Miniprotein binders against Putative (5-formylfuran-3-yl)methyl phosphate synthase. Designs and how they scored, part 3

Target 1, 236 residues: Putative (5-formylfuran-3-yl)methyl phosphate synthase, of Methylorubrum extorquens (Methylobacterium dichloromethanicum) (Methylobacterium extorquens) (q8gek8)
Amino acid sequence: MSDIVSISSARPRLLVSVRGPDEALTALRAGADLIDAKDPERGALGALPPETVRAIVAGVGGRAVTSAVAGDGTGREIAAAIATIAATGVDFIKIAVGGADDAALAEAAAQAPGRVIGVLFAEDDVAEDGPARLAAAGFVGAMIDTRGKSGTTLTSLMAAPQLAAFVAGCRTHGLMSGLAGSLGLGDIPVLARLDPDYLGFRGGLCRASDRRQALDGARVAQAVEAMRAGPRADAA

## First folded at step 7 (miniprotein)

Design K56 (from K55 with V85I A92L)
Fold by ESMFold2-Fast, scan of step 7:
Structure K56 (fold): chain B 236 residues (1-236), chain A 120 residues (1-120)
Amino acid sequence: as target 1 above (236 residues)
Amino acid sequence: SDEDVQYLIELINELMDEAQDGNPEELTRLIELIAFLIEYAAWLAEKGDPELAEKLQEYIDRATEILTELQGLDPELAKRLADAIAQLADALRNGVSDPEARELLRELLEIKFELLDLQS
């Protein structure tokens, strides 16, 4: 497991969403920092079967930080899903938080203390107090993603001031911050300047830029290189 | 810094080469990136970091010049691309009607086809 403080103090890390253990190994070998288990056939936060998540965790073998989506259900459904995904051995668990009140957020975080990341969708109003509320509830991270995965990107939905405020809010409240949402390689230098802890990719790293197609190891390697180069990186 | 400018030059060149090879998504990506940088510079100026905003605007200006040079565009096509980027940036800040959005998309597609013709 990686140290959160170490992640926050380093360059933005590359998170790659994978649909199975073969793609997890492809991403790992290409240099991905975080490997996220997610079913692209089931919307923005599609949960993979627990047995598939276990296979991903086993395949990674502690060589990278792992996460998995538990989905976007409510009440008892999300609590049970978090507990089920927690049992697979992933480092972090992602859930949608948009419509939840503070009591529901606290209940969700309590299912896996120190491991739950809240996902806010760019298509919704991203509240300025979002990071503060998630931190108060016991979350360890917050991220912005998009529900639409074709043609509608994070940067087309949210202005730079809103993204910068979100990242700053996460830092102020001790949360890991992530930015995702139909990102391509061209988004890296702009978003990296906002200093999020990670940038999340799926479709932009797949064949034909189609999130339902196979992950392309060469594209993952290109993203790793772009993250390493950064706006202020040396040629060393 | 100069390293930031050099990185953007290399990235723009790579994206433009891919767009000219017939990938309209990469051209759209480049235009979105430039529009986002323009918006970000304006926000930094308003927020009270005018030095960083000024430097970022310099990068945008340089990137626009390099886009024109690296693509080997004729002057009229280069002007049309610059105008389309400016219109896209304005649409992102202020919004645009559905008919205006469709017209902007049509213009961007025309520019894409003219870029492909330059490669042939």
Scores: ipSAE 0.000, ipTM 0.209, lowest interface PAE 15.9, mean pLDDT 71

Design N1 (from C35 with E30R)
Fold by ESMFold2-Fast, scan of step 7:
Structure N1 (fold): chain B 236 residues (1-236), chain A 81 residues (1-81)
Amino acid sequence: as target 1 above (236 residues)
Amino acid sequence: SDEDVQYLIELINELMDEAQDLVRSGNPERATRLIELIQFLIEYADWLAEKGDPELAEKLQEYIDRATEILTELQDALSKQ
């Protein structure tokens, strides 16, 4: 795609969460569409140090879209965190939402206009008006992830109509949509049918399917092939 | 669209065949995960039938009923292992 900042396309894009520049290069070489800076030791939205994020951005060198987590707060502290992460040069910044009022959401989005993605957790009640509220606040995207590390996947926590309605709601309100949460390679053809803008992976692409183990370039390459096949991937 | 409906049906059929093979080969963990994914897609097909084009709804109705019956048979077979 010619516009590297826009991830909207005819097929979902592969987002790979990395803990540093070496993993970023591994994911990039294997064909990942988005490189996401995230600390796997600090939960679902663990922020990496800004210097590490800067190193990831420099290593990618404009060859893929980049994102980073700023954290899961929505108060004044998150505003400063967003500005700090924005200064690293990432294309998008992810923050947790789901309990914030409209004023707090607007304040957060204002720190980096056109760059903030809201993360909703599958374990919480995901309101039908979530995408509408995020769009009204100035967010550029919304995604669903899992908070827990029990090994429960996104599709075990949310029914297909709920995920489909979320993706449709994002599209209706002009938001990019993402789906993540303990996903494996077999989830790709299933979730691709819902037509999100991206699918996010970490543990499923690491050694032993362990998010704290090293990223496996061969698994990233398999995910890239599955994403390129769209809804119909040869899983045999 | 007609093509999108066809791809959805083909995907469900492919996953059902794989789940049947895994039940036969004695891989209950992978079979259970595939059955969950098939159920997810059947629920998606139901949602499309409800929200979509009447022609799309018509095409999916009979298929959904048959797919649900086969899925129930697979779940029963798995539970008896």
Scores: ipSAE 0.202, ipTM 0.627, lowest interface PAE 5.0, mean pLDDT 83

Design N10 (from C35 with D4E)
Fold by ESMFold2-Fast, scan of step 7:
Structure N10 (fold): chain B 236 residues (1-236), chain A 81 residues (1-81)
Amino acid sequence: as target 1 above (236 residues)
Amino acid sequence: SDEEVQYLIELINELMDEAQDLVRSGNPEEATRLIELIQFLIEYADWLAEKGDPELAEKLQEYIDRATEILTELQDALSKQ
């Protein structure tokens, strides 16, 4: 399914960040709903080479929604990056939006109408009006991620009321919402209760829980099961 | 909603049982992470209840007080490993 916002779901979708077409196929075979192209060696919003993104898109073959990071640039640089990533055929394009004024946000969204998702970092004080501003600029979605990947997780950086307010704000303004940031399998039942459109994973689904290690298909399958299972009780 | 708060209490109880088992089995890293997630859920349940029925918020506060005592005991046990 290629339109997250138009699809009704009782549970959040699973987004898995991959560094190449082999990991994309691993995630797809395990049941991931969204395949996100991102270079873990280049920070939280590291763009992969366009040829690698095209290979991921081709490998997925329309069997899952695809996205790719365009980066954390400013002005003319981010506009060119969005255009480059848009040309690969991904469904959605992710860019950092912290510090950008409203004119810059509108210009970025205009580069690929209906396809740009804004990434806010938990470390940068997520503003309460963030979703409203992104919606006004023409973004299709908003998400929260973390810059640091050394054990500081989303839930340690933002309180539950703040995350709930962010998700509600996205819904109020017609944006898809995502939550990510050094998440592990145990975070799924907790963050699913906030009802975001997706939860994003990389490190928690890799060998040794290290985002720079290989994606672990068994962990992806466990995450898929957790996203689908709902509340679990040992009643039998 | 009231039903959502009741569901969260059930989930918190299940996770607390898991945390106690992890502390007893000597898995401090996983236990510490789970305690953090339980605290997050308690904060969420409290926030959700405040937006609804004040009477349920009072009963939830009694539950939170009991849950906090258990979490404090678990954290104390972990500090001794």
Scores: ipSAE 0.013, ipTM 0.484, lowest interface PAE 8.0, mean pLDDT 82

Design N11 (from C35 with E3D D4E)
Fold by ESMFold2-Fast, scan of step 7:
Structure N11 (fold): chain B 236 residues (1-236), chain A 81 residues (1-81)
Amino acid sequence: as target 1 above (236 residues)
Amino acid sequence: SDDEVQYLIELINELMDEAQDLVRSGNPEEATRLIELIQFLIEYADWLAEKGDPELAEKLQEYIDRATEILTELQDALSKQ
């Protein structure tokens, strides 16, 4: 599983956020590398019902790496959410990490050892030691996403040196790295140059570039081809 | 590398051309998006120059200065709607 999204990958992998098994099959058929279960109606890290996540996992059938959002709760709430999502059979579980101390991070990661990815929001203060702290706590990956759903893209909120430092920090500490946040197809050659393990999409791959609209298989396929071309699209 | 710098210059030029076309055709929302991406790439290029070979850094800095001037003109045109 780690092999697909590992730091040693030759190109970024495409992560597509889906709201159900129908969209999961659309993304899988179009060539997505990671299928992420996420409810677009419930904010940036909206958890889908566990039975919907199970249906997505079953539909994918081991043909792609799967992940699911457990949410942005704290303490007992997030621990229970991680355990619930872990039971669905997804490969990775994504949770919001922000303001949490080292003990809280370690407790969260311990709910599903080797499977938890920490999500940092670009609108918040993304600490330089974030990757180091997450790695020390037992996380397997870290990513940056945005809470804003219209017009506040990752590249509008964070400077390139800051994103490059984040990706390098993940690599240094053995974490998978991801970048997401209202990304469109045009962001692929730009962000691929930072060499993350994956780029995450929802709205930019939906009809009308609206994250609440249906996933567009043709746009997913275009994103796959852009990822294959990598930072040097012209070289392909 | 020299190839990396050259590819970055080519990418910025392509986005600049697209942004100019969008400003001219009255598509301010998409033009604003491209201008933001161009700014991001210029910042990235500047960061690479800090880490790179001095002669490649000089060539890249000359380009960044020109690109920044064009970007400022595009932002000014866009602000006029």
Scores: ipSAE 0.038, ipTM 0.529, lowest interface PAE 6.8, mean pLDDT 83

Design N13 (from C35 with E14D)
Fold by ESMFold2-Fast, scan of step 7:
Structure N13 (fold): chain B 236 residues (1-236), chain A 81 residues (1-81)
Amino acid sequence: as target 1 above (236 residues)
Amino acid sequence: SDEDVQYLIELINDLMDEAQDLVRSGNPEEATRLIELIQFLIEYADWLAEKGDPELAEKLQEYIDRATEILTELQDALSKQ
């Protein structure tokens, strides 16, 4: 649980990745719980310019939790990126953490205490002790995402026991947990069963299911409804 | 919990029925996606069986064995389209 921002565990929250303030308002009006600033043209964790992130935060105006990607990797470059994104006023900051040692993880988390979420990629070996290590380093959350954004989905890359163990590990160590990776609407009742704190979407909520196309407000609204129905959305 | 296990079984059964309908109606792409999700849920059920108490584990394993058999039949039917 975060002392800065509290996210209810009654159901998984819907995180929608947006490329600018217009899409942020579209997602907000449709009922998204988290508005995530991410550049779909720059890979899985593409950082938007800080001025664009500020515009998103201002447009949301405290009506939803906000997050933004700072980028991929660790070191001085990512530390500076975290500080830059933290200055925009976003609630949470997402960084890739695969392969980092404990000192590098602690240094990254220290740039924005209580606000940094670590992203692990399904295509890599996701270490069993990942949640424990991130919690020890001072991270507030952990999530799994995919690098491949054309037809490769989270459930095709990782077995259910591995995803369930990840979510349980996050809970055990007091981290928020997130699952993402080319998800579609049909994935909601399945992944909600694992009880993560949020599910993250971009491509599945865009026109033609193409993450580079415009966000579709009607699809966001459908996802919100499915999330509210919970693990039994398909049975309702 | 028993209730959570029952919901999981119901979800798997519902998705299987939908996948069978999609195979029958000639929608192989959508059927393939549902079969993937059914496989994922069966793996989750198997994991729960390994972590549960012995009586619940035995009951859930019987269901998993039957569900796996039905899924195999469904995959075979799909491959013949």
Scores: ipSAE 0.280, ipTM 0.671, lowest interface PAE 3.3, mean pLDDT 82

Design N14 (from C35 with E18D)
Fold by ESMFold2-Fast, scan of step 7:
Structure N14 (fold): chain B 236 residues (1-236), chain A 81 residues (1-81)
Amino acid sequence: as target 1 above (236 residues)
Amino acid sequence: SDEDVQYLIELINELMDDAQDLVRSGNPEEATRLIELIQFLIEYADWLAEKGDPELAEKLQEYIDRATEILTELQDALSKQ
């Protein structure tokens, strides 16, 4: 198990969202750095059945960092979901944090200490103090994603100063940072300049750029290559 | 760093050339996407200028002003198609 917040890296890592163990192996073989278990049929943070998450973890076999979404619930619902997903053996657990007060955030993080990542949606008002609040609550990471999957991308919904401030805020407070939201291959060199810890993909790496279609291993490999090129490769 | 700023400028210039080619070739959807990405990077460059060394910030602001002018011309050309 590698703790992503302790890993030194000169480039963002590639996170690929998969719906099952076959896609997890496709992403792993293509060189994805993080394998994220997520159900594309159940909205932006759709939880897969725990048995499917266990199968993904078993299939990956420690060869990549794993994460899974616990969902978009509140109170006792999210606490139970976090505990359920934690039991699958994933390294990290992702939950939506919009609208939660500080006590609710602390309660959620306490369900799986050192393992919970908070997801903020670009369509909502993303508070400048978001990273500070999540860090104070005991989260290990924060990320921005989009709720809508109609092709409106992260960069269309949030201004560059807001995204840059988010990434800088995460770094200042010791959180890993992620950016996601209907991203395509062309977004990699752009968002890599903001220096997040990872960029998250689903639809842009699937056939026809459709998140409900099969993951395309060739597109995953292209994304891996683009991530490895890094900011400085474009100057050569 | 100065090196990171230089790479950002080079990326903006490359994407600008690509966007001009797409506008010229009549590919409005892809041109629109690149124009959005260029605008995003210009805004990022402006944010970096505010956080960086004042002397470097001045030179970067001159570049940003020039890039913004070209981007405005591209947006105007695209809106007339």
Scores: ipSAE 0.254, ipTM 0.658, lowest interface PAE 4.0, mean pLDDT 83

Design N15 (from C35 with E36D)
Fold by ESMFold2-Fast, scan of step 7:
Structure N15 (fold): chain B 236 residues (1-236), chain A 81 residues (1-81)
Amino acid sequence: as target 1 above (236 residues)
Amino acid sequence: SDEDVQYLIELINELMDEAQDLVRSGNPEEATRLIDLIQFLIEYADWLAEKGDPELAEKLQEYIDRATEILTELQDALSKQ
């Protein structure tokens, strides 16, 4: 398992960003579908040390799809970061793609074919052709996240029609779609209706809704329940 | 960091208890999976000890040594099934 096909479903999957193997197991036990390795102390796409990522992968033990952030760099720096994270054994690698031309996108995707997800930030202009460009470059997925983590949420930056257009663009071009960005439990009903492949959380599932605080397994379980409560989730 | 290390120790202890229960109940496949997981978490703890605060590293190393002994006993018990 841990194939791309395990993410594709009639309902959105829950992605939980974790800072270590302890949080990975907390999220897994609570029912998270994807475990994402990400350092909350290093900005919106902070890479964890490769050994921490390996420990997360080992801790998950094939029981969930794994991903890890390679970073928010350019040129040779991001290429090396992708290769380093790819070597950890994660299923997918996330990189920021804002401002990159088509040649740079293709070079990044080529570092780990079939495994690279492009992250677009809502604060930067999200082009309507973004999904098409990422698909042409060889990316396997695209997602929107927020750069700011102090009261700047995805739903405050982008209206539902814009998010729906992004998700539809991803489907049209055969990409996995993800939505993230300081989301709380209350965002699940509206965003789940847009039917992305996954919704990504960190701060909203941590104690005090603080992304630097410990992950709260009860909040993860509440998110899992909310994702399953959708009309299509209970039809299986 | 201190809270993260304590959580990791508690998690390893919890998984060891689960592995011991599985060995006793005769579930070798799941026991093997948990033992492999515990091994990797101990290796991660060792890595944290190498890069961390010296006082915390010393305390963590004592735990790692004890955890490694228990893991070895579990691996030996499992191999006899």
Scores: ipSAE 0.000, ipTM 0.154, lowest interface PAE 17.5, mean pLDDT 80

Design N16 (from C35 with E36Q)
Fold by ESMFold2-Fast, scan of step 7:
Parts: C-alpha cells; structure tokens; sequence
Structure N16 (fold): chain B 236 residues (1-236), chain A 81 residues (1-81)
C-alpha cells in the first residue's frame, strides 16, 4: 500500500471521500490509495459520527491510508473534535484552518501530533505563507478544497502559479500536499503535473456527478487508471 | 528536467488537438472546459520557465508563446459558435 507522506512520488495518490464503510470498501476494491471519511450532507467539510469513522477504519483494515474530517468550525470546538476522531484509529485528521491564529493552529495540531492536515478553501484568500504557518504549528499536511458544489472547479478558482506555489511550499516545509474541489476525471492529468501528494474526489466519482448520490465503483476505477497513466507513468 | 518539460508540452499538444476537434464538431460546452484546462497548463509552464535554467526557460517560453496564440484562436472560434 502506498504511503502519502512521499512528496517526490512518481504519481499522486487518489483520495476518495466516502460516507460509510460500504463506500469505503467500494473505493478500496477499485484501487483508491486513501479513504477519507466525510459527510456530504454537512457542507464542504462535514464530519461523520465517530462510530461511522471507526466502522470505516475497521473495514479498511490497514489496506489503505485513512483520513477523516473532524469538523468545520472554530478552534476550541475543533480541538475536542480532533481528539474524538483521533480515537477512531484513522491515520490523518482534516480540519479547516482559514482565519485561525497561530495559537489555535498549534493547539489543534497538538491534539493528534503528526496526524493533522489543514484544509484551505480556494474561495478564501490562500496566503503564500500558508504551508510555512501550518508546518510551524505542527501540521503534517495541507490541502486546498472548494466550498462550492455548483460545478466551479479548483482550476477555475485558482491560477496555476498559485497552486504550483502552494505545492512547492508544502514540499519545502515537509508537508504532504493535496488538491481537491469539484474535480472531474479530466482534471487528473492537468493537476498531476503540479506533483501534489494526492488528489481528492467525491462528486466526480458519484452517480450523476452528485456528491450526495452513491459512490460509483466504475468511476473510481477510471480515476485510478487515469492516476496510473499520469505524466510520470513512463518516467524511469 | 528536460523530460518533465517534454511531458508537459506533449500533454498541452494532446489537449489542443482535442479542443480543436470539439470546436469543429460543435461541442462548445466540452470545448470550453478543455480550453480552460489548456490555459491552466500554459500558466503552469510559464511559472516553470521562471524557475528553470535560462536556456531551458527560453525554449519553454517559445513554446508557450506559440501555444498561447493557438489558444487565442480557439477561443475566438468558439465565441463565433
């Protein structure tokens, strides 16, 4: 099983957001590298109940890296949510970091050392020093996602130099990097060129390209194939 | 590296060919999506040119200029559908 901590990997890893253990097994069988527990009914970073996260972790059984959203909110409430999600046995925990001061970031990272990934939203002002600040606070990774689900994708919201600088900044500061946000299969060869550690999907891999519909195993398999055919597939 | 630059050029060329086919076949919605992705890659190539060796940057910049011209022509053709 591939480890997402390699920033110089030959190809990005595929992260698939799932709402329960059945979808987790569908994604795992189709070849997903990371299984991410997230509730699509509760906005862009909806937390699943801890019991559901435990069921996902148990079902995956160490066959893929797991992550889960702790919640979308303010620092103090997020600290308790991180500790709760950490107890489920998930490998990584995702939290929104926009607007948080350095003390709040450090407190959040301290709840699960070496396991917390910060999520920045493309619609917000993504600061150039974002990766540096997260690394200083003790985060293990950073990613960009979108709040909107209207079909406006990451590449339409952020310019290529900005995304490339983000990925390079993560690499410079020893963070895993992720890119997500209403992505479709056609975004894979484009975003793979920026060499992030992972690309994150939900809606583009569900029936009718609707994030609230069931995950489609055939679409997950297509994404896996596209990841394998990426720009470094033939590189020695 | 030279190989990374070559892969990027090949990807942009493949997407350009696909976009031209979509414009000719009268599929403006899909052509628009692909043109946006091509623009994103051209901007990425430009960023790489600024970070690379001057000789490699010059070669990549020549390609970027040509690709930008073709992309502009595709956008103009699409706007007339």
Amino acid sequence: as target 1 above (236 residues)
Amino acid sequence: SDEDVQYLIELINELMDEAQDLVRSGNPEEATRLIQLIQFLIEYADWLAEKGDPELAEKLQEYIDRATEILTELQDALSKQ
Scores: ipSAE 0.203, ipTM 0.608, lowest interface PAE 4.6, mean pLDDT 82

Design N17 (from C35 with E43Q)
Fold by ESMFold2-Fast, scan of step 7:
Structure N17 (fold): chain B 236 residues (1-236), chain A 81 residues (1-81)
Amino acid sequence: as target 1 above (236 residues)
Amino acid sequence: SDEDVQYLIELINELMDEAQDLVRSGNPEEATRLIELIQFLIQYADWLAEKGDPELAEKLQEYIDRATEILTELQDALSKQ
């Protein structure tokens, strides 16, 4: 179990995916609540080198919650990746979840107790019992993301009732909930109404809305304001 | 990539200008915070130089040396306040 006491009280919280400490500091200075280490050149859940993750953690210096993707591998490979990323000092570790049985989920979560977040892809069949299974396995959170980063967004792939059910399931089982997937600033008012614990961004906050381009601090600041302004801003 | 390196150089230059302005305006606390951020970015640039193309690494190292010199001058100015 985790407590996200070190981040802003505003809801939902803003998670920004960064490729290095320079972007991490840009996001931190603009007001991001969570700094997520992720390699945009390696698909939806590309792991950065551990030394880059350590540099991000050091640069943030406890001023925001940190997370890092360990990847989308399976079996012993993902277990080793989780342990490697855990050693960097990040608060949370993200791994892909899909088609894994309960034993495999429990084994993955056991590599970093209280720190592992499961990522489900919107392109797959997201089961209603997903949050329950992840909680039973020892995960601290669950989130939905997209594999495709060519403009197919979360809201184009999943209906609002399905997203609402996912968020409610997470709350029922004591999990942190996140929503992500090629999101832009315009998605914030829509998804904030579902009351997830965080919304995750990369491409929508980069130059030209291209996830492989540099993070744009002005866009991060705009996202922070949008999170605070509606409808759930706790610190208006 | 060359674009990522160029972005990092531009970011460091922008933060250096901000730090210099803060030192001149007598805001040492905020200047110190920016200097710490710039130091971290320079360390990251050095790491990128080591793992990258040798010719790019040489040019980046020349930049790092110059940026480090400016930071040293700023730190000296702050220590005298």
Scores: ipSAE 0.000, ipTM 0.150, lowest interface PAE 17.3, mean pLDDT 79

Design N19 (from C35 with D46K)
Fold by ESMFold2-Fast, scan of step 7:
Structure N19 (fold): chain B 236 residues (1-236), chain A 81 residues (1-81)
Amino acid sequence: as target 1 above (236 residues)
Amino acid sequence: SDEDVQYLIELINELMDEAQDLVRSGNPEEATRLIELIQFLIEYAKWLAEKGDPELAEKLQEYIDRATEILTELQDALSKQ
């Protein structure tokens, strides 16, 4: 579980999605807790080439927890993708899990035991039993993200009680919980109140808040500072 | 809990002050996002109160009504930018 899970008295961790080793070093030096390899040109769960993921892992050099997106495929396609990404040396592997039956979920988790995080999309119906099913299948984490990257944020798509129930369900079943979806700096104090294990960012930390633009180290540093402040630290 | 609702109200008040500053400084995109986040937090506070004390939920509604007036004024100011 490699230091990704926050205890109840700790702040959430900051996950930053990067497209290459240069952005990985920018995020690492700015204080990001997790460096996530993801291709912004290939949708919400775009996989980077394995060679690029290896370069990111090498650049980070064990100084932060790493993850990578294996993709949004089905059956044998996703199983092969998980195995390929697992071979790069990342700590965790992210896959889309919407619509998969229990057997498919178990097969996916088995490709990299103790390393697979399931991604649910806010635009789909996020089932109340989602965390329970993922835990039963052998996943180590679950998160919610958005497919749309044109200003439609997580909080515009899901009600607060639904997000709170998701986070609680993850905790009940021993999963890491993550929240992501076109988040900006202003989302940090809001979503930190729901007490997830991590918050995931890409576009909100890039130039012009555009996920296809370069990552902005100053924005990453601001996000780190905001995560440190936390809702429990700021009572005034 | 009552404590959780009170802390959310304090956070909402801080964020409303920030939203007013963003409107004044000419940052309408960030102000719009912050207003949406405040609305999300108001909903969350209301949900927490309803799970506990009905009297707390009633008092929170009075706060929500006042907060909604301020947010409406801010949205009107932004629509003119």
Scores: ipSAE 0.000, ipTM 0.289, lowest interface PAE 13.1, mean pLDDT 81

Design N2 (from C35 with E29K E30K)
Fold by ESMFold2-Fast, scan of step 7:
Structure N2 (fold): chain B 236 residues (1-236), chain A 81 residues (1-81)
Amino acid sequence: as target 1 above (236 residues)
Amino acid sequence: SDEDVQYLIELINELMDEAQDLVRSGNPKKATRLIELIQFLIEYADWLAEKGDPELAEKLQEYIDRATEILTELQDALSKQ
């Protein structure tokens, strides 16, 4: 089990989703705290080829926490995907958890003990007991993301009290918490107030705010500075 | 908690000033997004007020009511272009 706190960053941490090692280095050099391997051409939980994930891990070289999407399959498919992604050397593995019963959740978490993060989608009516169920199954983190990537944002789909309750539930059950979903730079001070462990970005940090365009290092740097300022950028 | 509430009020005030500037400068799309973020923070402030000290809750409610009035005026201004 890696000690995540040994990799210095402000709270909450900035997670940047990258499609390859070149973008991973761009995000790393700009100061991103977590580098997440994800294919933007394949929806919210598009898995990259394991060779691409290995290249990302190698390029980062332990200078940031890494994660990768294993996908949103079920049963044997997700178990095999978790094992495949685990073998790349990433610190954490993200899987969709909607609709899975407790036995399936426990089986998934057991494929990579201490490394699996559950992704809940805002469109799917996130249950209040979500964090408790994931913790009981052996997950180390939980996060909320959006399925739609046409500009419907997390804050448009979920009310602030619901997001705050999710983050509090994660903390109560010892889970790392994340919030993502078509977020832009302006969402940082707003969502930092809820005190999640990380905020996840892709489209908002790309050229033209388009998740299929190249990652923009200047926007990543702006996000890093906004995260460092936290909920109060002008504190004094 | 009291310091957290003060941070939240200051952030909401700053974002409201930015939204007014964007309405005046003719940037309705950015103004609309900022107003959505302010509404989200006001919902959070209301939730904190329900959980907090009753005196703090009353003070927050007064602020929330006023902030909501300002947002309504900004939304009306945007709808009138």
Scores: ipSAE 0.006, ipTM 0.455, lowest interface PAE 9.3, mean pLDDT 82

